VHH binders against q9p7j3. Designs and how they scored, part 162

Target 1, 174 residues: q9p7j3
Amino acid sequence: MILPLFPETQVHVFVYENVSNCAAIHEQLISQNPIYDYAFLDAATILYKKQVYSAIIRALEDRRDEQMKTKTIHSEVILSLSPKTEISSAFRQFSMTKKSKNIVVVKIDSKLTEEEEFERLDKLVEGNRVEFSDEELQKLIDFKVLKKNYKLDPSTLENPLASILSSIALRGYS
Key: E = the ipSAE of ESMFold2; O = the ipSAE of OpenDDE; V2 = 0.75 times the mean of E and O plus 0.25 times the DockQ between their complexes.

## First folded at step 13 (VHH)

Design ba7 (framework vhh_5j56_2; at its last fold request DockQ between E and O 0.88; V2 from the best seeds 0.00; counts 0 for: pae E 3.2 > 2)
Fold by OpenDDE, fold request of step 14:
Structure ba7 (fold): chain B 174 residues (1-174), chain A 125 residues (1-125)
Amino acid sequence: as target 1 above (174 residues)
Amino acid sequence: QVQLVESGGGLVQPGGSLRLSCVASGFTDFTFDDYAIGWFRQAPGKEREGLSSITSSRGDYTSYSDSVKGRFTISRDNAKNTVYLQMNSLKPEDTAVYYCAAGWELSYPRDFDYWGQGTQVTVSS
């Protein structure tokens, strides 16, 4: 996928359910294995495609403006999902954990087609790929976690997408 | 919220040794091994500086500042929710309040959002 404001940056997003090796992936991430150069998200924290894209765009903007707070574009995506400015807090909120079962994987600056990228990623993730869609994400979401992460209340839950996007966009400004 | 308590500080002569302990508690959604632990210190009139950090036991990654490398050793006991800082060959310039901190182990760069109250270390003849 090509984002309109970043035509030179190819982005791929994958969703996996019933992943059995999140703990193993987690260890590779701790060791900063370059083969695992992705943003690994807990699917329980993601409700909308636009939530992911908003975070990606925010991260790309930060990079463009040389204002990244984290070391990599993928870590910046994770930070960008959060309304909090603390990196550790953001990762705790949205990153894949050792106990995760369903994950969303983001690749930025890909030089491959979606299928080619999938073939590489599929060697790393032991799970079932599902469509990256709001429908599939809704099956995987934990609303309790979502509400906590974005401090959603009965009023904002009437339009949770708007609230989430606002939180992402206005991080550090509220 | 996660709470950290430091202990083991005190008065020691130059060249002496101390072992600091950091005990973590208050975990709810996550466990101790989900967190990286770091040691920091702050001397009077100086800024707080990072000394060492350690990730989970399965993939222990340790780091040290140049000021303490070769003299200090960080270790972790997940069964006790405790991290240790073995300090050898202590110098007067090591005099400071020492803090332990906890942060998500995957954060990059490493940052910390839970802090202990600190323990005083004084190196003097």
Scores: ipSAE 0.764, ipTM 0.891, lowest interface PAE 0.6, mean pLDDT 95
Fold by ESMFold2, fold request of step 14:
Structure ba7 (fold): chain B 174 residues (1-174), chain A 125 residues (1-125)
Amino acid sequence: as target 1 above (174 residues)
Amino acid sequence: QVQLVESGGGLVQPGGSLRLSCVASGFTDFTFDDYAIGWFRQAPGKEREGLSSITSSRGDYTSYSDSVKGRFTISRDNAKNTVYLQMNSLKPEDTAVYYCAAGWELSYPRDFDYWGQGTQVTVSS
């Protein structure tokens, strides 16, 4: 897809459930293998499509404004999900781990159609693709993790979207 | 919360050797294997300097600053939650407080968010 504010930038987002090889993917990410140049997120941390798109937009804005704190746009997406500016804690909270079961995968600056990118990604991920939708994400979320990552109190838990999006948009201003 | 404790510092003559240890504890949802560990030092009146780091995955991938490459060796023992810094051919300019630090090993670029209290190393004749 193309975001209206960034018309030259093609973005694809994929969701996989029941992934059996997160440990192998983790090793490739440690070695910075360019074939694995995606943002691999733990689906247990993602409740909404807008959560992911807001992080993508924030990362693209920071790239445009030369304010990125990380080396790639994909690592910047992971940072942008976090309400804090610390890189290590953002990755700990949101990135795929060796023990993850379900993942959300983001590709920015793709030169491929969604299905062509999926064919490449599917060679890397051993799991079942599901739709990138709020309905599917809600089946995969861990609400205890979401509450901890965004410091949600009981008064916001029924409709946490605005609090989450504000955290992403306002990072660095608190 | 992860906690780090350095040990093994002390007084050493120029040309001598010393081995520092960094023991980690306080894991809740993750283990020592999920963290990269780095060594830093700070001499009086100077900025903190990064020296070396080591990951757990992919055979303990290591890195070194130019100031210590060839003289210092980082290693880890995951069974003991410990990282070591072997320091050889020590010079007076190596005199500093040495800190270990831990960060999520997938962090890109390398970043650290847990720090030890430090151990003093003094190299003098």
Scores: ipSAE 0.357, ipTM 0.730, lowest interface PAE 3.2, mean pLDDT 89
ESMFold2, look of step 13: ipSAE 0.309; ipTM 0.692
ESMFold2 (binder alone), look of step 13: mean pLDDT 80; pTM 0.823
OpenDDE, look of step 13: ipSAE 0.387; ipTM 0.724
ESMFold2, fold request of step 14: ipSAE 0.336, 0.323; ipTM 0.710, 0.705
ESMFold2 (binder alone), fold request of step 14: mean pLDDT 80, 80, 80; pTM 0.820, 0.816, 0.810
OpenDDE, fold request of step 14: ipSAE 0.748, 0.730; ipTM 0.881, 0.874
ESMFold2, look of step 14: ipSAE 0.281; ipTM 0.684
ESMFold2 (binder alone), look of step 14: mean pLDDT 79; pTM 0.806
OpenDDE, look of step 14: ipSAE 0.016; ipTM 0.311

Design ba8 (framework vhh_5j56_2; at its last look DockQ between E and O 0.67; V2 from the best seeds 0.00; counts 0 for: pae E 10.1 > 2, unsure alone 61.8 < 65)
Fold by ESMFold2, look of step 13:
Structure ba8 (fold): chain B 174 residues (1-174), chain A 125 residues (1-125)
Amino acid sequence: as target 1 above (174 residues)
Amino acid sequence: QVQLVESGGGLVQPGGSLRLSCVASGFTFSYDSDYAIGWFRQAPGKEREGLSSITSSRGDYTSYSDSVKGRFTISRDNAKNTVYLQMNSLKPEDTAVYYCAAGWELTYPRDFDYWGQGTQVTVSS
């Protein structure tokens, strides 16, 4: 897809459930294998499509403004999900781990169609692709993790979207 | 809830050696852990300096700052939940409080947000 503020930037987002090889993917990410140049997120931390798009937009804005804190645009997406500015905390909270079961995978600056990117990614991930939709994401979320990551109180837990999106948009400014 | 405890510091002559230990709790060092452990030091009135790090994965990725490369060696013993810093050819400039720290090993660049209380190393003339 194409984001209106970033018309030259093609983005694809994929969701996989029941992934069996997160430990192997993790090893490839540690070794910085360029074939794995994606943002791999733990789906237990993602409730909304808008959560992911807001993090992508924030990462792209920071790249445009020469304010990136991490080495790649994909690592910047992971940082951008966090309400905090600390890189280690953001990765601990949102990135795929060796024990993850369900993942959200983001590719930015793709030169491929969604179908072509999926064919490449499907060779790397051993799991079942599902639709990137709020319906599917809510089946995979861990609400205890969501509450912890965004410091949600009882008044916001019923409908946390605005609190989450403002945390992403305003990180570092307040 | 990660806790780190350093030990093995002390007084040593220039050219001598020490081995520092960092014992972790709140998780186990295993080949499927998600943490990296690093060593840092801080001399009075100076900023904290990063020295070395090691991942928990079987690939055993290690790194060293230029100031200690060739003299210091980081290693781990998963059975003891411990990371070591072997410090050889010590110089008076190595005098500092030494800290171990833990952070998520996938951070890029590497960053650490759990810290021990430190152990003093003094290299006397």
Scores: ipSAE 0.000, ipTM 0.334, lowest interface PAE 10.1, mean pLDDT 84
Fold by OpenDDE, look of step 13:
Structure ba8 (fold): chain B 174 residues (1-174), chain A 125 residues (1-125)
Amino acid sequence: as target 1 above (174 residues)
Amino acid sequence: QVQLVESGGGLVQPGGSLRLSCVASGFTFSYDSDYAIGWFRQAPGKEREGLSSITSSRGDYTSYSDSVKGRFTISRDNAKNTVYLQMNSLKPEDTAVYYCAAGWELTYPRDFDYWGQGTQVTVSS
């Protein structure tokens, strides 16, 4: 996938459910295995495709402007999902954990086709790939976690997407 | 509330050894906690320096700065909710206040949220 604002950057997003080896993946991430150069998100925290895209765009903008707060573009995506500026908070809120069962995987700067990237990633993730869609994400979301992460209240629950996107866009401006 | 308490500091001669302890409360430092514990130190007039860290992962992933590698060893006792820093072959330049910190085990760069009050280590003849 090519983002209009970043035509030279290829992005792929995958969703896996019933992943059995998140703990193993997590440890590989801790060891900084370059094969695992992805953003691994807990699907329980993701409600919309636009939420993910907004975070990706924010991360890419940060990189473009040399304003990245984290070490890698993928970690910046994780940070960009959060309304908080603290890296630890962002990772705690949105990153895949050892206990995760469903995940969203983001690849930035891919030189492979979506299918090729999937084949590569499929060797790392032991789970079932599902469509990256709002419908599938809604099946995996934990609304309690979502509400907590973005401080959603009854007044904002009518349009949670707007609130989420605002939180992402305005991070650091409050 | 999360609290970290360091102990084990003191005065030691060059070449001596100390073992620092970091006792955590308010959370359980275990495989399921997703926390890492790190040791830092700050000498007078110098910036805080990261020394070592240990994750809660089964692989017991540890890291060491070049300044302490081969001399210091970090370990954990989950039953006691304690992380240790075994310091051997101590040098005068190791004199500093030593802090333990806790944070999410997966962050880039590593970010720690909670800090102890510190314990003084003095290496002098």
Scores: ipSAE 0.707, ipTM 0.863, lowest interface PAE 0.8, mean pLDDT 94
ESMFold2 (binder alone), look of step 13: mean pLDDT 78; pTM 0.802

Design ba9 (framework vhh_5j56_2; at its last look DockQ between E and O 0.48; V2 from the best seeds 0.00; counts 0 for: pae E 4.6 > 2, unsure alone 62.4 < 65)
Fold by ESMFold2, look of step 13:
Structure ba9 (fold): chain B 174 residues (1-174), chain A 125 residues (1-125)
Amino acid sequence: as target 1 above (174 residues)
Amino acid sequence: QVQLVESGGGLVQPGGSLRLSCVASGFTFSYDSDYAIGWFRQAPGKEREGLSSITSSRGDYTSYSDSVKGRFTISRDNAKNTVYLQMNSLKPEDTAVYYCAAGWELSYPRDFDYWGQGTQVTVSS
């Protein structure tokens, strides 16, 4: 999805498979090392590009409207993926863990080209970059996790994208 | 399914010590775990106050509120799946129900969404 309200906000999204150092990255995130100021997501929770873009849009809308619940735009993206409003629950559901093998990495407010941002990120992540595409994401998803995170049932399984996007957009209004 | 059970409360004279335990189930403390445990208290008529927290990460990151820093010590025993709060130099104002709580350690800011039932600590002579 295009970001019509945020045309000057540069966003990059990267996908890595077979990441060997998630535990080390996790330690850097706990210590709040500014070099690691990205949203690190577990790819097992992400099925669609639009899922990620919708969370980014929701986070940017909340920042614009002074409604953010978290301290950084990147932590707000993690919260925005969740249909729930609890910060700890959202991180538990969507954030990279020490045991993650595949990740999606989001940078918001980048002043760099995609290639320049990749060059910096690639020094931090020990894994293989793959295309940010629905095709690659489908190889990395855990459908059991997806169904649990968004409470998908037989009535919503035929078109899970719409249910997921609605949950992201309408969080807090149910 | 995450459950937390506090124990070790009781009646103690001013200046005394007490050690609280928080036993977790539904997850294990290990250096590969992604949970943090925090201690909170609530005195009669007061808001709940955060006291201390500890992560499961190999860095053993701990934190303390100013109200208890220097008197209380948080620690963990992975073999027993337990987090402790050692409370020294207890004062009447430490009288409260003490709760442990668990949350995802990467939460920023740190947040807790599983809570124990609480254990009463009373400091009186």
Scores: ipSAE 0.206, ipTM 0.624, lowest interface PAE 4.6, mean pLDDT 87
Fold by OpenDDE, look of step 13:
Parts: sequence; structure tokens; C-alpha cells
Structure ba9 (fold): chain B 174 residues (1-174), chain A 125 residues (1-125)
Amino acid sequence: as target 1 above (174 residues)
Amino acid sequence: QVQLVESGGGLVQPGGSLRLSCVASGFTFSYDSDYAIGWFRQAPGKEREGLSSITSSRGDYTSYSDSVKGRFTISRDNAKNTVYLQMNSLKPEDTAVYYCAAGWELSYPRDFDYWGQGTQVTVSS
């Protein structure tokens, strides 16, 4: 897909459930295998498509403005999901772990079609692809984790999306 | 609060050995943890250099820079929440302040959020 604000940047987002090889993927990420050049997110931390898109946009804006805090655009996406400025905290909050079962995978700067990218990614991820939708994400979310990550309370739970987006947008401005 | 405290530095002759220790607090080292510990050094007038790291990937995953490979060994004692850097065959060019750093293992080697105060290592005859 193409984002309106970044027409020259192709972005793909995939959701996998019941992934059996997250530990193996994690090892490849640690070893910086270029084949695994994606942002791997724990689906338990993602509630909305707009949450992911907001993080992607922020990461792209940071790159455009030469203000990235991380070394890669994909790591910047992970950071951008977090209301915290610490990179390790962001990764702990949102990145896929060795114990993850459901994941959201983001590809920035893809030169492939969505189908082609999926075929490539499908060789790396041992799980079931599901639709990238709020409906499917809601099935995978851990609300306890979500509430913790964004410090959601009864006053903000009425509109959690607004709170999440504000947290993403205003990170570093408090 | 996460804190890292280095120790073990000092003056040593060329060819000598030192073992640095990095004691972490604020989080627990374990094979199930997702933290990575790295050793860095900075000599006067030079940029910070990454030397070695250890992570928890189905055990310990270790890496070394070419400058220290074969001479330095990183290890971890989870019970003591400590990471060690065994430095053998030390050379004058190894003289630097050595830092311990911690971060999420997926961030390595790019980003570390927690740093120790550093310990001076001087290799001189």
C-alpha cells in the first residue's frame, strides 16, 4: 500500500496467528540477517490498524526529518509505537519476543507487491496469515498489556484509540 | 532504576590479563530474559567501539568485534546478575575506558539504553 503522505514509500502490513517459530525469527533478528528486514510486532500489543499506521507515519516523518533515534526504519516503527523514549522500553513493550504467538509484521520501502512480499515472508514465518483489520487484531490483543503500555485508565478507556494516537504523537513532548 | 556497575579495570602490562565485571540491577539476567549486555570501550580521542555482547537466545548468543576476537571472552552469571569480559593478551592499544551497556536484545548492536560509569583499563610496560 501507499501512504498519502509518503507516495514514494510502499508499505505492507501482515498479521500472523499461531506462529510456532518466533524464537527462531528472533534469533535471526539478533544476528541481523538481512532477509528478516521487517518490523516484527507482538500482536498482543496492537489493537487498531490506525495504531500501526500512526507508528509507521511517525517513523517515516522522523526519517524524512533526519530525526530517527534508531538505526533502521523498522526499529523506528517499533519505537514510534511507544509513549516512552527509551528504545529498549519500546521494544520490550511492542516487539515480538521469543515467546510470542501472534505477530504483526511491517515492511517499509518494499519493492514488491503485497502478494510477492507475502510469499517471501511466508517462508520465514510459520503461522497462519489473517486479515490486517481491527476485527482480527481485537482477537489477538492482550488488554492488560495494552493498558499498561499506554497507561490507559477508566477516563481514557472510553476512547482508547485517541489516547493511543496521542501517546504516539506526543512522545518526547511531555 | 536500571543500573550497571563495572569493575575490574586497572593497570596491566602488555600480554597480561584482566577480567571486567558488570553487575546489573533493576532487571534480572536469565536465559528467558530479552536483555542483551554489551561491552564497549573508548580511548582518548577515539570513538566508542563495540567489543562484545551476550544475549539470551536459546541460551547465550555471543558476538565479538574483530579487534578483540580470540583474545576477549564474554560470559554471564545469571545467579549473580553479572556479565564478565575476560581480556587476555592485552595490548597497549587496548587502553581505554571500558563500558558495560544493557538493552533489549533485538536492539543490539544498534541501541543500548543503560550504561555503566566505565572502568579504566591501562595497558603499559
Scores: ipSAE 0.446, ipTM 0.740, lowest interface PAE 1.0, mean pLDDT 93
ESMFold2 (binder alone), look of step 13: mean pLDDT 78; pTM 0.801

Design bb1 (framework vhh_7yz9_2; at its last look DockQ between E and O 0.43; V2 from the best seeds 0.00; counts 0 for: pae E 7.3 > 2)
Fold by OpenDDE, look of step 13:
Structure bb1 (fold): chain B 174 residues (1-174), chain A 119 residues (1-119)
Amino acid sequence: as target 1 above (174 residues)
Amino acid sequence: QWQLVESGGGLVQAGGSLRLSCTASGFTFSDYVMGWYRQTAGNEREWVAYITWDSSTFYADSVKGRFTISRDNAKNTVYLQMNSLKPEDTAVYYCAKSYDLYGPEQDYWGQGTPVTVSS
C-alpha cells in the first residue's frame, strides 16, 4: 500500500487473531531481532483502520521532519497512536504484550509486495490472518481499553473516530 | 547530562549475595530499558540482565535463577540482586540505559561497580 502523502514509502498492515505465540514474539522484539522489524500492536486497542493510518502518517511526518522521539519508525507508529507524550505509556497502551491474543502488524518501508510480506510474517506469527477492516477490528476491540487510552466520555463516544484522530494529531499540544 | 551511578559492589565469598543499585538522572527513566552488564579485564563487556518498560525481565543463561533485576521508577533506580555468587561472577558491573524501549542494545553506561567473589 502506498500512502498519497508518502508515495515513496510502502506500507503493509496485517491483522491476526488467536495468536498463540505473542510471548515468543515479544521476546524477539525485546531482543531486537531484525527479522521482527514490525510494529506489533494489540488489536484490543485498535478500532479503526484510520486510527492505524493516522498513526502511520504521524510517524512518517515525524521522520520527515526529523522529529522522531523513538529509535525506529515502527516504535514511532506505536507512540503516534497515543495521546500521551510518554513513550512508555504509549507502548503500554498500544503495543502487543505477552498476553495479547489478537494483533495488528504494521510494516513501514517494505520492499516487498503485500503477499511477499505476508509470507515472511506468516512464519513469525502463529495465528489466523483476518482482513484489515473496521469490521474485523471491531470484533477484536476492548472498548474499556479504548475508552481509557483516549479518555473517551459519553459525549465523545458519539463520534469516537474523530476523538481518536484528534488525540493522535494533537499529541503534545494539549 | 545523563548519569548512571552504580553502587553495592564489593567483596563477597562464594555462595554469598550482593545487591547492586543504579540511580539514573537526566532522562525519563520509565521510558527506557535498563540493564546490567559486566566486564573483566581483557574481555568484552557481556550482558547480564535487563528490565523493560513493562517490567519484563531477561537474563543471561549464566545468571538465570541466581540474579534478579528490578526497577523502581519513582526512585529512578534499577537493582540487581545477585544470589549464589560464584568466582566466575567476578567483574566490574555496569548499569546501562537503552536508546529505546527494547533492549538489549545500550547507549549509555555508568562508571561501574566492582564485584569480587572469592573461592
Scores: ipSAE 0.216, ipTM 0.623, lowest interface PAE 2.2, mean pLDDT 92
Fold by ESMFold2, look of step 13:
Structure bb1 (fold): chain B 174 residues (1-174), chain A 119 residues (1-119)
Amino acid sequence: as target 1 above (174 residues)
Amino acid sequence: QWQLVESGGGLVQAGGSLRLSCTASGFTFSDYVMGWYRQTAGNEREWVAYITWDSSTFYADSVKGRFTISRDNAKNTVYLQMNSLKPEDTAVYYCAKSYDLYGPEQDYWGQGTPVTVSS
């Protein structure tokens, strides 16, 4: 997939449920194995496709403007999901952990088609791929976690998308 | 500025044990992934172990079952307990911190603590 604002940048997003090897994936990320160069997100923190796309766009804008805070574009996506500027907090809140069950996986600057990227990723993730859709994401979300991460109260929970997207777009300006 | 100070290295016979410590200052220790790397002469640094902010531990295959990483957030210290040491474990051991799982901050490592395992 190509985002209209970044026509030279191919992006793929995949969703897996019932993942059994998050601990092994973590070990490869820590080892800096380039085969695992993706953003691995805990699906319990993701409610909307737009949430992920907004974080991707924010990360790409910050790269374009030389304002990135983290060392890779994939780590910048994880930071960009957070309403806060503190990098370690963003990773604790949004990244996949060894105990995660469902994940969202983002590849930026892909040189592969979606199907080629999927074939590569599917060898790495022991889980069941589902559609990247609001319908599937809503089955995997943990609303308690979402409320904590974005400080949602009853009034914002009625329309959480706008509050979440505002947090992503305005991070660092307040 | 922040500091990482390794200690506890030395000379030990094969089969022996050694405990490395790394004391941190100048950052909020409990927020970071902490890790150990090692380097032998003529080689790139090799990852050994990581411990995340929630104390989840990860180990390189070459040390699993022999080494144990732990942290004491009250003392801003990460430890590496090295048991059943082999001559192949001879290296300079470095402590590292990272914001994320994609590796340590590239500009800074500690000064290292040398470990020599003799036959």
Scores: ipSAE 0.027, ipTM 0.442, lowest interface PAE 7.3, mean pLDDT 85
ESMFold2 (binder alone), look of step 13: mean pLDDT 79; pTM 0.804

Design bb10 (framework vhh_7yz9_2; at its last look DockQ between E and O 0.03; V2 from the best seeds 0.00; counts 0 for: pae O 13.8 > 2, unsure alone 62.5 < 65, placed apart)
Fold by ESMFold2, look of step 13:
Structure bb10 (fold): chain B 174 residues (1-174), chain A 119 residues (1-119)
Amino acid sequence: as target 1 above (174 residues)
Amino acid sequence: QWQLVESGGGLVQAGGSLRLSCTASGFTFSDYVMGWYRQTAGNEREWVAYITWDSSTTYADSVKGRFTISRDNAKNTVYLQMNSLKPEDTAVYYCAKDYDLYGPEQDYWGQGTPVTVSS
């Protein structure tokens, strides 16, 4: 995919359920193995496609403006999901952990088609690919986690999209 | 502003042990991920271990089974117990606050503690 504001940047997003090797993937990420240069998110924290797209756009804007706070664009996506500016909190809340079961995987600056990127990623992830869609994300979300991460009150929890997107877009301006 | 002070390094024979400490101030220590890095001359800093706010730990492949990271939140201190040391472990060791799990954190405020392992 090409984002209108960033026409030279290819982005791909994949969703996997029932992943059995998150611990192994996590160790490769810590070792900075370049084959694993993706953002790995815990799907329990992601309810909407727009949540992910908004974080990607925020990360790319911060890179463009030389305002990135983390080492890579992929780690910046993880930070950008958070309503807070603290890196440790963002990773604790949104990043895939060794115990995660379902994941959302983001590749930015891809030189490959979606199908080619999937073939590469599928060699790394032991799980079942599902569609990146609001329907599939809804099946994987943990609403208790979502409420905590974005501090949603009961009146907004049934339709929280605007509150979540506002949190992502306005991080660091208050 | 926060501060991190590493200590416990020194000279040790191969097969020996050392325990490194990092004492933190100026932030709520128990809320943060803490980590250890090391650097040899002419190379980039390399991640070694981290411990999360909920006490989950992870280690680089090169140190698994030999090193143990732990924390004492009452003392605002993170430790690295290094056993079965090898000459390849010779480096300056640094601790870090707000460790980026997907890449080495570049910003921390210690001078490091040197470790030399003799053949």
Scores: ipSAE 0.013, ipTM 0.318, lowest interface PAE 8.3, mean pLDDT 84
Fold by OpenDDE, look of step 13:
Order: sequence, then C-alpha cells, then structure tokens
Structure bb10 (fold): chain B 174 residues (1-174), chain A 119 residues (1-119)
Amino acid sequence: as target 1 above (174 residues)
Amino acid sequence: QWQLVESGGGLVQAGGSLRLSCTASGFTFSDYVMGWYRQTAGNEREWVAYITWDSSTTYADSVKGRFTISRDNAKNTVYLQMNSLKPEDTAVYYCAKDYDLYGPEQDYWGQGTPVTVSS
C-alpha cells in the first residue's frame, strides 16, 4: 500500500496467528540477518490498524527529517509505537519475543506487491496469515499489556485510539 | 526512475585493496539505506554491508574488519573500501537502495562492478 503522505514509499503490513517459530525468527533478528528486514511486532500489543500506521508514519517522518533514533526504519517503527523514548523499553513493549504467538509484520520500502511480499515472508514465518484489520487485531490483543504500554486508565479507555495516537505523537514531549 | 551505477572493480592480488563507488540518481538518496551485495556465477547473491542515513554500518561476518562502507549524501554516492582482499572475495559487486535480497526486479540493480582477487 501507499501512504498519502509518503507516496514514494510502499508499505506492507501482515498479521500472523499461531506462529510456531517466533524463537527462531528472534534469533535471526538478533543476528541482523537482512533476510528478516521487517518490523516484527507482538500482536498482543496492537489494537488498531491506525496504531500501526501512526507508528509507520512517524518513523517515515523521522527518516525524512533525519531524526531517526534507531539504526533501521523498521526498528524506528517499533520505537514509534512507544510513548517512551528509550529504545530498549520500546522493544520490550512492542517487539516480537521468543514467546510470542501472534505477530504483526511491517515492511517499509518494499519493491514488491503485497502478494509477492507475502510469498517471501511466508517462507520465514510458520503461522497462519489473517487479515490486517481492527477486527482481527482485537482477537489477538492483550488488554493488560495494552493498558500498561500506554498507561490507559478508565477515563482514557473510553477512547483508547485517541490516547494511543496521542502517546505516539507526543513521545518525548511529556 | 531511479538508478545505481557501480564502479571501481578490477583485478587485485590477495592482500590488496579496492574502493568501490556507487552513484545514485532519481531518488532522495539521503532518505534511504544503501548497501552492497556480491554474486558469483551460478551462486546466490550475498549480502556484504549496508549503511543508514546517519552512517550506522553493518557488515557480514565474512568481511567484518576488512571492508568499510561509507556514504556521501552530497554526492549521492556510497562507497565500499575493501582491504585485505582474499580470493574468496572474487565476485561481481552490486549496489542496492535497500536490503531486498530476493527482489524480483533485477533491473533495479546496476550492472555491477567485477572484483577479481588472485592468489
């Protein structure tokens, strides 16, 4: 897909459930295997499509403005999900872990169609692809983790999307 | 449409050095990670190194400590300084705008620059 604010950058987002090889993927990420040049997110931490898109947009803006805090655009996406400025904290909060079961995978600067990218990624991920939608994400979310990550309280839970987006946008300004 | 043009390849003796250059055009160079790959006839493309916009670098284990990737955004150019070359470094070297190893479009790559290291 193409984001309106970044028409020159193609982005793909995939969701996998019941992934059996997250530990193996994690090891490849640690070793910085370029074949695994994606942002691997724990689906338990993602509630909305707009949450992911907001993080992607912020990462792209940071790149455009030469203000990236992390080494890669994909790691910047992970950081951008967090209301915290600490990279390690952001990764602990949102990145796929060895124990993850469901994941959201983001690819930025793709040269491939969505289907072609999926075919490539499908060789890396042993799980079931599901639709990237709020409906599917809601099935995978851990609300305890979500509340913790964004410090949601009863008042902000009335409109969690607004709170999440504000947290993402205002990271480093509070 | 963007393009990449590699140069600097050639014949060198083992232990020698070469400096490869890649000049980019048709895109905002400074916004992208740049990388180098190499390939021998009949073999798969091998990742060598990449560099981010802030000059953060990463290297394959096989070239770590010997190769240095750098970039000059004002010249839209990425470089690969290759020191202590070995015969196993012999390959055609390609510049890339990203690290997409399995991209279907080979025409996104330049013609490459051949490097031959003799014993």
Scores: ipSAE 0.000, ipTM 0.201, lowest interface PAE 13.8, mean pLDDT 89
ESMFold2 (binder alone), look of step 13: mean pLDDT 77; pTM 0.781

